VHH binders against F-box/LRR-repeat protein At2g29910. Designs and how they scored, part 6

Target 1, 352 residues: F-box/LRR-repeat protein At2g29910, of Arabidopsis thaliana (Mouse-ear cress) (q1pey8)
Amino acid sequence: MGSRDLISSLPDEILGKVLSLLPTKRAASTAVLSKRWNNLPALVDKLDINDAIGGPGGFPEFIDKTLALLTNSTTIKRTSLNNEFQYGESQVNTWIRSFLERGCLQLYLNAQSLYTIDTEFFTSNTLVELTITGGFSPDGLLPPGGVFFPKLKTLSLVLMTFVDSDMYELFISGCPLLEEFLLRNDEIEIPPVWNALVSSPSIKRLTIVHHFPNYREAHDGCWFRTPNLVYLDYSSYVPDWYEVDLGSLVEARLDLRSWERLRDEKAGGYGDCDSVYDDEEYPDDPILGDVTNLVTGLSNIKTLHLSPDSLEVFYFCCKSMPVFHNLLTLSFESAKKEAGQCCHFSSISLLT

## First folded at step 1 (VHH)

Design l10 (framework vhh_lunsekimig_d3)
Fold by ESMFold2-Fast, scan of step 1:
Structure l10 (fold): chain B 352 residues (1-352), chain A 126 residues (1-126)
Amino acid sequence: as target 1 above (352 residues)
Amino acid sequence: EVQLVESGGGVVQPGGSLRLSCAASGFTFSSYDLYWYRQAAGIERELIASIGTAGDTNYVDSVKGRFTISRDNSENTMYLQMNSLRAEDTGLYYCARGSKTYYWSGTKYEVTFDYWGQGTLVTVSS
């Protein structure tokens, strides 16, 4: 008779799709209004949990009640947990466990506060996409079988801190079907321990951002052992050397910087002369870094995008330039998209 | 002058198919990532599909397996093949030029656009 009666009369499959499109708070409320909602669908497309609108008061209770309305047999395709406020680590880990137990295919974790997540979550037979951002860090022992994500195709680690640099390699080794990997380690005060190694036979798309301009220690070397890599997006201060296997690479975006002086150390005000004069202690640092092996590894590339700083690195930090037999597009990127410059070449030397 | 012009929209029955085209001019087509967006009445534009310069593709979950994005660099045209259409697919479909840039932004899924088409209407009758 009314809109409520119309909704409750929909076939269960359609009802499931409708329910998955509702904000989590409203989805829980509809279950209270009709006994038919107690027979929830076998598949929910999306569950988004965000405390930014609802505030911290009652949010944990609301999540617990919402999850209780879903049966253990209800598969949640995509789960997103966004924590603006800080909650108990035990509660947050219970929620993540609940998502994984319901056969989640895509999991997005974002928090403004630091949380330790259970390493037992690094084993899932259902996850296809995993994104961890904004302060989650693993702590404790690995599962008895190690990291194991047999179906994972996309992995994104944003500002996530491991206690041991070997954890990055171990994580990737547990993902035999991994096709896309994003690692972002910038804009935080304490840089995560990363060994500058990516080794994978399956990765086709790689994005690395590792940018700490106020830290004087650079990695001694960097490894890209990714023979099936098609696309590379790489932003970093350059190390002393590279070892690369990039034989399948078609396209690269490079934002590379050399260590030549203390950069981007800013005083809080005009009266802070001490920090400015500390820079005079290092008046003439040499240009640091060597990209020769990286650039040589790019010799088969068809499309190359360079930041202005990358061009400087190619000029000063490359001992010998290869011939780019397959280079078709060379472009320069800036913060303003329209300021980019594009050129087509069938074969080119960047220094000739 | 950069131009993006969509075509191929129309009225179709549920379960039917449509192929949208986006004809581009005024720039080096092969050098840019390209995107399909849709907008239903009263709702903000949502990204539904993307294709990179290397031919790499991405889709939102609601269209994954039903829609296929492709590009023809020789014709300066991008396509969206839409199969198994549903009433919820009704809306204006826009193509856009842009890129996902992680090293210039603090957000993984930040997309920056400089040009958009005028849109083509898709109506799935129910």
Scores: ipSAE 0.000, ipTM 0.116, lowest interface PAE 17.5, mean pLDDT 69

Design l11 (framework vhh_lunsekimig_d3)
Fold by ESMFold2-Fast, scan of step 1:
Structure l11 (fold): chain B 352 residues (1-352), chain A 123 residues (1-123)
Amino acid sequence: as target 1 above (352 residues)
Amino acid sequence: EVQLVESGGGVVQPGGSLRLSCAASGSTFSRYALYWYRQAAGIERELIASINSGGSTNYVDSVKGRFTISRDNSENTMYLQMNSLRAEDTGLYYCAAHRYFGSGRLPSDYDYWGQGTLVTVSS
């Protein structure tokens, strides 16, 4: 007469749906409690693992036992692994391998500890969505053609560290159907090195957040070669120049900062890469950078959202302002935690 | 700079075989990772096979065991041997090449693309 007895009386199709809605620890427990349920793990379409519940000592044993309950034919559509505590890299890599070998469609990895990831895992015939957060890094360089994600449509990299800045481009080149890309490096004192290049014929939505209060380096230039891009959310310190192909762009949100702010926020430390920049990055003049080519590349947009810092950059770092003949919406963000001010215009020349 | 030209497409019955070729001009082939893509009517272009400069290969599951990618750097040519063809294999087949510089300061080369070769599997 218990709830477990009632649940076990349901048809396998319904029971599988119910099991996929339960937290992973509970779903695994229910499978063990009934011999009828030996076939039910094949119907589970979600695996959500969070070590905040189990503590570090019990977490590996729980994962290993859960994976042992699954057959090699069990497809896990969605997998989320959230590690607050540090585990052995070999063990974590074994878990990731198991998820990928089982034909996972969506993989979410979040860790607060540094992990070296086997480069062979950057290959999956089934992944549609990949999110990696925390301190993951590949073991050495990615070989050319080493990334193979033929079905991947959404990629999010948060604090993902590569040995060589070219590896970001090499990673994206292995994702030919990629429509949505997020790169975020704003939550640590010294962010991972990024080569300031995004090149993709398939990306339609791009979010780049690459800023740091204490890092006194600039890229010489920044490249957006994304002709099918529809939406851009871009937050960064302004480089010396831009080269852009944004011919399909409809909407942009910009949070741009000048080198004057970067110098004001200075503290100890620069990136660990070989010095790829010269003394030009440390001028006596407080104003550095040029957004003219970026702003010109945005001239056909319909919606533009600007932070207060972006207005300053437009004023000081843009040599010639285009006419935004298609602009319908211009929105300004407030420096206070208040709703952003939004203005609607039929056609304008900014800063007139 | 590389120019790519595909050949070998045609009409074949289900269960048949075809061999596609991708010839490169303008540069030595040896430093390029090479790819075969397929574009079927009404669906997005998909990556089906890759081969890196060292000869390591990858395949999408739907063609694994049926298709074989290979390269001949002396001929500046890449091949796709297609066996046990199915109606679902019908489409335009494109080759692509990517060059890796290995230096974080230098911008990398972009992908080079061929014009495509048509494969039709029908009874």
Scores: ipSAE 0.000, ipTM 0.419, lowest interface PAE 12.2, mean pLDDT 70

Design l12 (framework vhh_lunsekimig_d3)
Fold by ESMFold2-Fast, scan of step 1:
Structure l12 (fold): chain B 352 residues (1-352), chain A 124 residues (1-124)
Amino acid sequence: as target 1 above (352 residues)
Amino acid sequence: EVQLVESGGGVVQPGGSLRLSCAASGRTFSTYALYWYRQAAGIERELIASITWGGSTNYVDSVKGRFTISRDNSENTMYLQMNSLRAEDTGLYYCAAKTGYRGLSYTPSAYDYWGQGTLVTVSS
């Protein structure tokens, strides 16, 4: 039946809900069964909504009818809303409210259209994982105590813009059990307002991506107040200074860049790692930034991954290199196959 | 703790199609961004496609419009639909998973979990 078999075009989770309402006899008597039918009993407590399947004209009606079909006692463990088309803001907010009222444990919000989300949604006694991407933005200030996620363990904010940079800190303060935090701000013309501060006693895994090739970051410094952090994945243009509390850090991946061009003459720069560290053969270019405090904060690390740009930043922007007494693995990203091998030797000598 | 297993590779003629699958055991995909890497003989693994936990996709220019990445979090499975295959698409295809999202900019060493690879050969 293909495209005329509307039931087969529904997401597996919704098919599971629809089929769970039919007697076993009715489900079994279906003349044509897709392979998806065999897994349906496992899907009845999960909801995944994606308008790429339903098409734009029927999407609001489809979601409204699906949610109406579920009882108020139906527990939804996981909800994903991926919306490629622009729908009414009130409708989208109604859907999100419905998900949260049903005790959702995992919520993933992704849209290609802009929506202002109700700040009242930043409270849930059940939510364990929350992801919000750039289609959703609160339009207003969050009051102190306006965020309350007592069970939230994982938070991801992708291209999310607040009215004020203090709102990021206020958001994190509402998440006392937060263990994993991702903040990604790239691929748009102007970065979101962010104060370059991450402060949390509970975060163990931190991912920060904050760089824009066409816009210079206006931060004077960067703060990592994360004393229980175990893993750091950090990509950014370096500020003038860092203040860090990374005493528990075990592993880091760094992709650091300077706003002023580091000396990288394309005819053999990274292709000859001996030349990269030969300060007498290469004149020093002006470098914006100082990573000394960040690098010192990494002194207890066991595993360190460096991009080529980070390697240059370590060489030129670090005034004093600590002794890495616990370092077991030092890994380099390579723009050229053999460049990494030579640069590994020079970098290890610099780090020891 | 999580194991990734690829399937669906094989030999196909130029212009043909293949659908790759990546199945996870031990944990749900719902917390992970998922990636397809390709490794041709004599070159490093290259990232070709990504999908976030919310379903946002990214592709390298060479496969854009020909390949489609998708995921089914309920089945802990990710897919790569490959259409209009070319000889240069030949290689080992790996799936990878990472907490959070990295787009197409991050190196293989940054990922939490890797599959063992499935071979795709485009030739007559």
Scores: ipSAE 0.000, ipTM 0.115, lowest interface PAE 16.2, mean pLDDT 67

Design m01 (framework vhh_7b2m_4)
Fold by ESMFold2-Fast, scan of step 1:
Structure m01 (fold): chain B 352 residues (1-352), chain A 123 residues (1-123)
Amino acid sequence: as target 1 above (352 residues)
Amino acid sequence: EVQLVESGGGLVQAGGSLRLSCAASGSIFSIYAVGWYRQAPGKQRVVVASITSGGSTKYSNSVKGRFTISRDNAKNTVYLQMNSLKPEDTAVYYCAADYWGSGYYEPSEYDYWGQGTQVTVSS
C-alpha cells in the first residue's frame, strides 16, 4: 500500500476486462489517468450507468463525454441505464439511441422519474434481452413499421403503459422468439391501460403482477393464450372469468385475491327522492370473481405454489374443482407486501 | 421455489476487497428485488444493498460509495462488490429474494433467504 499505481502494470486486454466490470463513472475516471488509457474505454464490452451512487452533479456531461470516448464502431454487448434523478427527455433519448446504434444485446432502462421514450427504439435486430422499468413510457403510437425484435428472448415491462390496451398485444406480436415475459403493474396510484390479455405461441415463462385494489372495473376477464407456457407466476385480483390455453404448463405460482363488494343493505328513507345512490348497483353480488376456467386449465400441472389468499379464492371463486392427476408438489408461500405478516414455506408431495 | 447460495466470503485485511455472489437455482428475472443483508454477533440483521428486477439500487449509508450491487439475469446471479473494507463490516452476509416487493422496504418479509457467508475484516 503506497503511492504505486499497480493497475498500470496490467496488459491492455486485462485492463479492458477490468473496465467492463466497473460502473461507467469509475471506468471513465481511470481512462484520464494516463495517455495509455485514453483509448481503454473502446475495449469495454459492458456499460453500467448508475447515478444513484454519486448524485446528479455533472452526470449528463459525464455520460456525453463517456459516449464520445467510444468510437461509432464500438460494440457494447450489455448496457444498463439506471437514473435516480430527473434529466432532460431529449438527453435520455440520445443516450438510448447511442446504445441501440452500437448493437447492444441486453438493455436495462430504469428511472425514478417519468421519461417519454421515442417509439423508434421499439425496433432492434440485435436485442436479446430488454428491461424497461421505473417511469419510461412510449411517446404515443407504435412506430409506423410496428414493433420488431426478431432476436428478443426476454422482455420485462415494469410500470410501462401504452395509449391503447391493444398495444401490449401488438408489442408481443413483434417478438417472434420471445421465451420469457414479465409484466409488473403495482406501486402506482393509477393502473396502466391493459386488457388482461397475453397471447404468444413462443412464451415459455410468464410473470404477471397486477395489483390495483381500488379499480375493480378493469377486471371483467383475463386471457392466457400461451399454449407453450411451461411456468406461470401470476399475482392479481380475480376477474369475473378466465379464458386459458395452458396445455404445456408444468409449474405455477399463484397469488390470487378476491373482490368483496360493499353492499348497503339499508334502503334509505323509502322516500320519493331524486338522489341516486351508487352503492345500490349490483347489491346481490357480495363476492366477485370466477377462477373455474383458470383452475381447470391447470389440471395437468406437476408443481403448484399457492399464497394464503389463493386458498380463499379457490374456496369462494371456483365453481368446480378439477382432479389434479399429475400434481407432485403443492407448496404454500408468502405473497403479501403488508408489514408484519408472516407465512411459512412448506412443500408437500402428492402422489396419485 | 428458488434456492439461494452465497459464495465469496472470507478473511480480508482492512482496506481490502471481496466480491460476494448469490446464485439462484432458477431464473431471477421474475424476482422483484434481491437484497444483501448482514448480521454481526449480538446485533440486528440490517440491509446493506438491494437491486430490483429493473436494476434500481439502494444502499445503506454505511456502505454507499464503497459497495456496489449488480445482477446478471442470464447467469441467475446477484453480486456484491465490497471495496475499502473496515473491521465494522465483519458480519454474516445473507442474500434474500423478494418476489412481491414487501422485503424491499421491510427485511422480515423477504420470501427466500440464503444460508449466509461469513466476512471477517482484520484490523
Scores: ipSAE 0.000, ipTM 0.188, lowest interface PAE 16.2, mean pLDDT 68

Design m02 (framework vhh_7b2m_4)
Fold by ESMFold2-Fast, scan of step 1:
Structure m02 (fold): chain B 352 residues (1-352), chain A 123 residues (1-123)
Amino acid sequence: as target 1 above (352 residues)
Amino acid sequence: EVQLVESGGGLVQAGGSLRLSCAASGFTFSSYAVGWYRQAPGKQRVVVASITSGGSTKYSNSVKGRFTISRDNAKNTVYLQMNSLKPEDTAVYYCAAEFGYDYWSGSTEYDYWGQGTQVTVSS
């Protein structure tokens, strides 16, 4: 409970931590009201900015005045910028620059409106955690070497749109110490284009939520080249094919869904054509997708959480089921998000 | 050094059989899709059969039911079993490999190609 630490922080450090818990407007006010406390803003651990504080008409002026009250040497460890209203793009980029120049360790960017962010912000020697929502996107292609986060351990991309799907891989390749990656598109009509590839030697925890707009996307392969991955949380329509390197995986939560094929969409060439066509890849079975390689990659897992849809995928889309020799916990998640059921197993086949 | 080396071609009479092999080296073979192409004299190179890293297969209409593609990842080799051969099957046969290639994507660009093996079917 921390009440007996003999190596206590200086009183000013304790007060600085208290100020970091106050809304930004209140923290700025303490510096103005007392010359005794002028050094306390230099110790602010968190800057929490959203337009609910000042209202839309006053928000830009409020941010500009708040930043002007902080010295250029003010250390801001954690910054959250949450915008519900549209502001000038250059002004928003100026705010982000100010946060990064002050040695920010954690940055959360959320907007309901679209902003083009400067590609120079995709390089930081101090960031440890970064969350970017779909309101913030680069304009055009990321330059070679334009992404470099040498200390970044946690990356979250929510509804993030790139001009080219290769940019996801460029972003991840710029994060050599990345341990936790979240990619989430939520349920939207037109999700961002994603190449279904995660390749990283450092990622230990991976969350992917991506629903394809149509069955054509589900026919493409999916790649998890993550040999040090320990935890996987994966929700998607299954592609026709998986390639996985999941040798360190201990726990997975799967919410997998299959596409149903329309029978009239069979690729049928005229008999004299040299087009590639195989009835084994165009079966009469309307259920599409193959999870055999994914499930085989999970055979050493200790804890497995399955949605009801995942059980159907395992039944219809898996050519051969492995024996889970190391499985200790099997949990079922209900379709209504009710409490899951938990069972203990020492060795199991999911179909046995 | 990355290489694909075809073998098993030769001269055979109509109705006969041949088994082609493509030996891969210098890359992680199990992660690659492999296709067989053929090129007859004076004609363009056309696809014959393909197999994904997961084992899904596709065949051209001209060879379906007669040819079978398979792979052995432990030996880094892909095979094309050719049965009921016809004079029109006479061509140079090439193997090609692409990382993560799926015929559903429509891509025809391959990362690696072999130098080819001649198949001649006499009447």
Scores: ipSAE 0.000, ipTM 0.101, lowest interface PAE 20.0, mean pLDDT 68

Design m03 (framework vhh_7b2m_4)
Fold by ESMFold2-Fast, scan of step 1:
Structure m03 (fold): chain B 352 residues (1-352), chain A 123 residues (1-123)
Amino acid sequence: as target 1 above (352 residues)
Amino acid sequence: EVQLVESGGGLVQAGGSLRLSCAASGRTFSDYAVGWYRQAPGKQRVVVASIYSGGSTKYSNSVKGRFTISRDNAKNTVYLQMNSLKPEDTAVYYCATDLYGEYVRSPYEFDYWGQGTQVTVSS
């Protein structure tokens, strides 16, 4: 092929960049068809694996062959694994091990199926960014010595479950340089075990989404022990109380929801599943919760974005409203994050 | 200071084609996942197509084979080529990008959204 022959004439550093721009399937095919490509996989800095449009057949074999073509010294800076179809658990774990052993700096795991991941993967001297989504879950004990990500700056955990609530805190404590943390739990299914504690001296940006309207017990209390936090994006049903240390906070986006009659929410979407509905799970009268300590912790904020539900929460669930002396921007957003209204103030007492 | 500007929407007859563009300023798209989403009246916003930093793509089942997402990193622009349009494709189309790697789980997890562009497909 003239195009492949032309590529083969390029310097190795340019070929490495070309390979990093190609989907994994084409990169492997290119290496097989050219004698010059024997050692070029060593220069690849990106590996993207996505079966969403390729189907389940042959893809595992293709990945195994692709990894076999890479030398053990191949540096893979960015790895993305996006699985729509279900594969063997040991096979998926073998792929992840291969990525980590090659000094991966950024790892993105997204699956539509449930996978148990080896806890040995919770240690890496090279990872700077880690995203785990979908059905991934550790089964068993954390590695001896716990979690160890000394260079990790960005961590995202989406629908990831642990067998012990303390594992969330142990995960964060194993990341001493962590600057950005995203935790998302917003399914109608059984909530993950989470003690609602975020404690970190290093986190500067925090995103929490925790919505379980049918599980009041999943919203018992909340702790933000994040003295260097600059930006907070927080979406949840209000718990009974908050304990916060948000002394450096500059900007917040809040989507807070008061408790409604759970029977009313059930009627909106889940009426055709009699086996799921348990009258014991739906209280007759809602309890609204208390955001007083959270709102007080926000008193020095400069930019505040509020959903419509958050205004209701501030009215019904806040016992004492502070004066926001430093507030410069107050914006109101739709529940769907559509374009909202924006207002600027030099000082304000919210709900005046 | 990140801004997303969508364009290319309009009225088209069934079987026709449209190309949507999403241009970014204040941020470079080449290192981030970018998705196209749509919202029909009275319905939730749903993902249509996504392109990841490595160039891999994902499509919803309703548009596979008809829509193609692509990226021009030099122009900092993402495109959605829509072919064989159906009345069911009528919606406001949104561009969104994610600050958290190549994660694309829910349309409401993206950090930045464009203002949207209306696509109307007549029978």
Scores: ipSAE 0.000, ipTM 0.145, lowest interface PAE 17.9, mean pLDDT 68

Design m04 (framework vhh_7b2m_4)
Fold by ESMFold2-Fast, scan of step 1:
Structure m04 (fold): chain B 352 residues (1-352), chain A 122 residues (1-122)
Amino acid sequence: as target 1 above (352 residues)
Amino acid sequence: EVQLVESGGGLVQAGGSLRLSCAASGFTFSSYDVGWYRQAPGKQRVVVASITSGGDTKYSNSVKGRFTISRDNAKNTVYLQMNSLKPEDTAVYYCAARYLGWTYSDSEYDYWGQGTQVTVSS
């Protein structure tokens, strides 16, 4: 039919744009139907690889065939690899290496299975955006030259398991132009090692989600040494102390929680101590944590979004509340959606 | 209902060996990735080794070459063989199981055991 001839007649510039709009599976299958498709453009805008469609059978062969259609000089701007099924680590690492060797600018990696990521992937002269989600963790030490992402502006790490707690900081130190950092660890996932420290002169937007209610002793303190930070989105159980440098901060969203300790548990539980008397009183405050330094560090903020839990933390865990002279917008986030409940937002604009 | 039970911990001299076992019940064990974690006094809980439902293994740098993880799906059990033990290996060792979902948007569940103490004398 005429429709088949029409596609083959498109200029190479338009053909390249058309290929970048197709899912990788469709683009690869199209190549067998046209001799012209064997001469793919030097630049592919997007390569999207997802094994959710078509199942696990034949997926490795499909990836290998797709990569074979691209020359080693073909630059891929955006690469997305989403693995819902388990594959060999060496095979997955070979695919990632192929993407990076083609000068990838944006890389998204997502896997449900646990994979060891090759340490050489923590160096790239071209990468501007990196997202690693799911089961990836580095195989041993960082590269001999350390982490080196001289052009990286955006970094997202979801359940990233390093061998040492200080490796998060070492990773960030290798990203001198980093402007946006997201670290997310969900409470239903196996807790990664993280020392609750973020230190960067370049980060302007920071999102931290770290919810592990049963790991109180893991974080006795928290450090935000981010003097150029403009936006903070922070969700966590509060530690015993904070040290912050947030002098440029304009907007924050806080979802802060405190562990409740029952008074009876503080007494050591099962047995009675001979020295305990009826007239003795335990401390009034059953809530652990201290946010005084964090809240003081926020005193110049213009926009503040608080969850209801954060308000309770401010009330019970702050020794001295600052005056927010520059505050223009204060908003509340309702309780998040749970079984049978809906999430709503309320906003209040304040002009002092 | 869902249960992970660790065993095999104890006191051992430096250079010695221990074999930990984790017995699973109440879920479809063969479909789960399983890992060993440890927590020393005053330290964060850290990953030691993991094994996927397909049998692929991963080790932390501190134990690579000394520890071996394996599983027996017929017995619903995962093992950690610990050789050339060092004083710094002293910790409570925990077994954890992670659900392997069909889609990433499906609920993932982590199950944890109560832990087993390993003490390595100098």
Scores: ipSAE 0.000, ipTM 0.103, lowest interface PAE 18.6, mean pLDDT 69

Design m05 (framework vhh_7b2m_4)
Fold by ESMFold2-Fast, scan of step 1:
Structure m05 (fold): chain B 352 residues (1-352), chain A 125 residues (1-125)
Amino acid sequence: as target 1 above (352 residues)
Amino acid sequence: EVQLVESGGGLVQAGGSLRLSCAASGFTFSNYAVGWYRQAPGKQRVVVASISSGGSTKYSNSVKGRFTISRDNAKNTVYLQMNSLKPEDTAVYYCAAGSPSEFLEWLRSGSYDYWGQGTQVTVSS
């Protein structure tokens, strides 16, 4: 008779238990929760714990109370932990351990403060989906026996820095059934160490966003050894060389940027400033990068989405353009540059 | 229809100067980056200079300090001023723009002789 009417028909004992698992009632969170009350069975199977609502006061008590309401035999299908405020590292690791011990199938971790995550958590026989964002980082030690997620289908790593660049590859090698991988390391002051290699026989969907490559050790190349990949979403500065195995690729979205010379504090030269600075002190070619092998590897795709910066890269960094015989759809996406709020005004009248 | 027309090539003695022009039509030129490429006999086509929509320029090391790229958005034209020319600058010069229409045509036609004839620059010793 109506999706909200089902909630009022629940026995008092069950209703009390369900209500105690929901976040504190705030205007915005109340509106979000009301949309999910239509699927009450899914709410019982999901723990969505967010300290951004209600502040830090009582948040540990709320988690402890929530876990105490569940028996040790209760299977929690989905757990989300979002820490806006700073808590004790050992306490946070204790909560994660509790979620994993209950056979969690989906785990989402997000923090605004830095936490060292226990590498023993990189082993789970039940996880199907794992997302780690924000302040969670490993201590650089792998668990005995390595990373092991035999059931994992979806992995998302956002702003996660490993001590060793090879740890990304080792992490992926521990996920034999992985179908979807997202790696995002965008626009932070200190770029994470990543070796620009994705190698997997199982990945079908890949999203890579890596805007600040290591300038100290510029990437010699980038490797996509993903023969079963169907969809690629790739945003990065282009290296000098690509090696790709993309034989199953159907669709790609590219936001490619030509490598720019970083300003030398002494010389003051910029890649985008040519009239003010004498860049004679930078002997390297300022038009860096070569996407020829990447573009050749993409030539059999059916759908291509390009940012405006990608058009520039194709024109200036591709030495030999293949023919895209199978291309059915080509779309151009807008890349937004500058806030434009107060500093620069330029009007282009597109009047015919 | 999007079209780029190169002009200004010719025969010149070593140490001489030439100014190449690339006239664009059929798109909003000011929104796109434009570059100059060259191809010498038996060699791959290589980029020599580019200019962004904002006027930022980039040059290959072989032409740095000798060539200057500039644009006139009112005329939909990009220029390549070539000074202190050397015999190794001998090539056919092509221009390319990052316009969606031109790019689509490039993808459909492939990389062989895509932009037509270009403009021939010959530098004698």
Scores: ipSAE 0.117, ipTM 0.548, lowest interface PAE 4.7, mean pLDDT 69

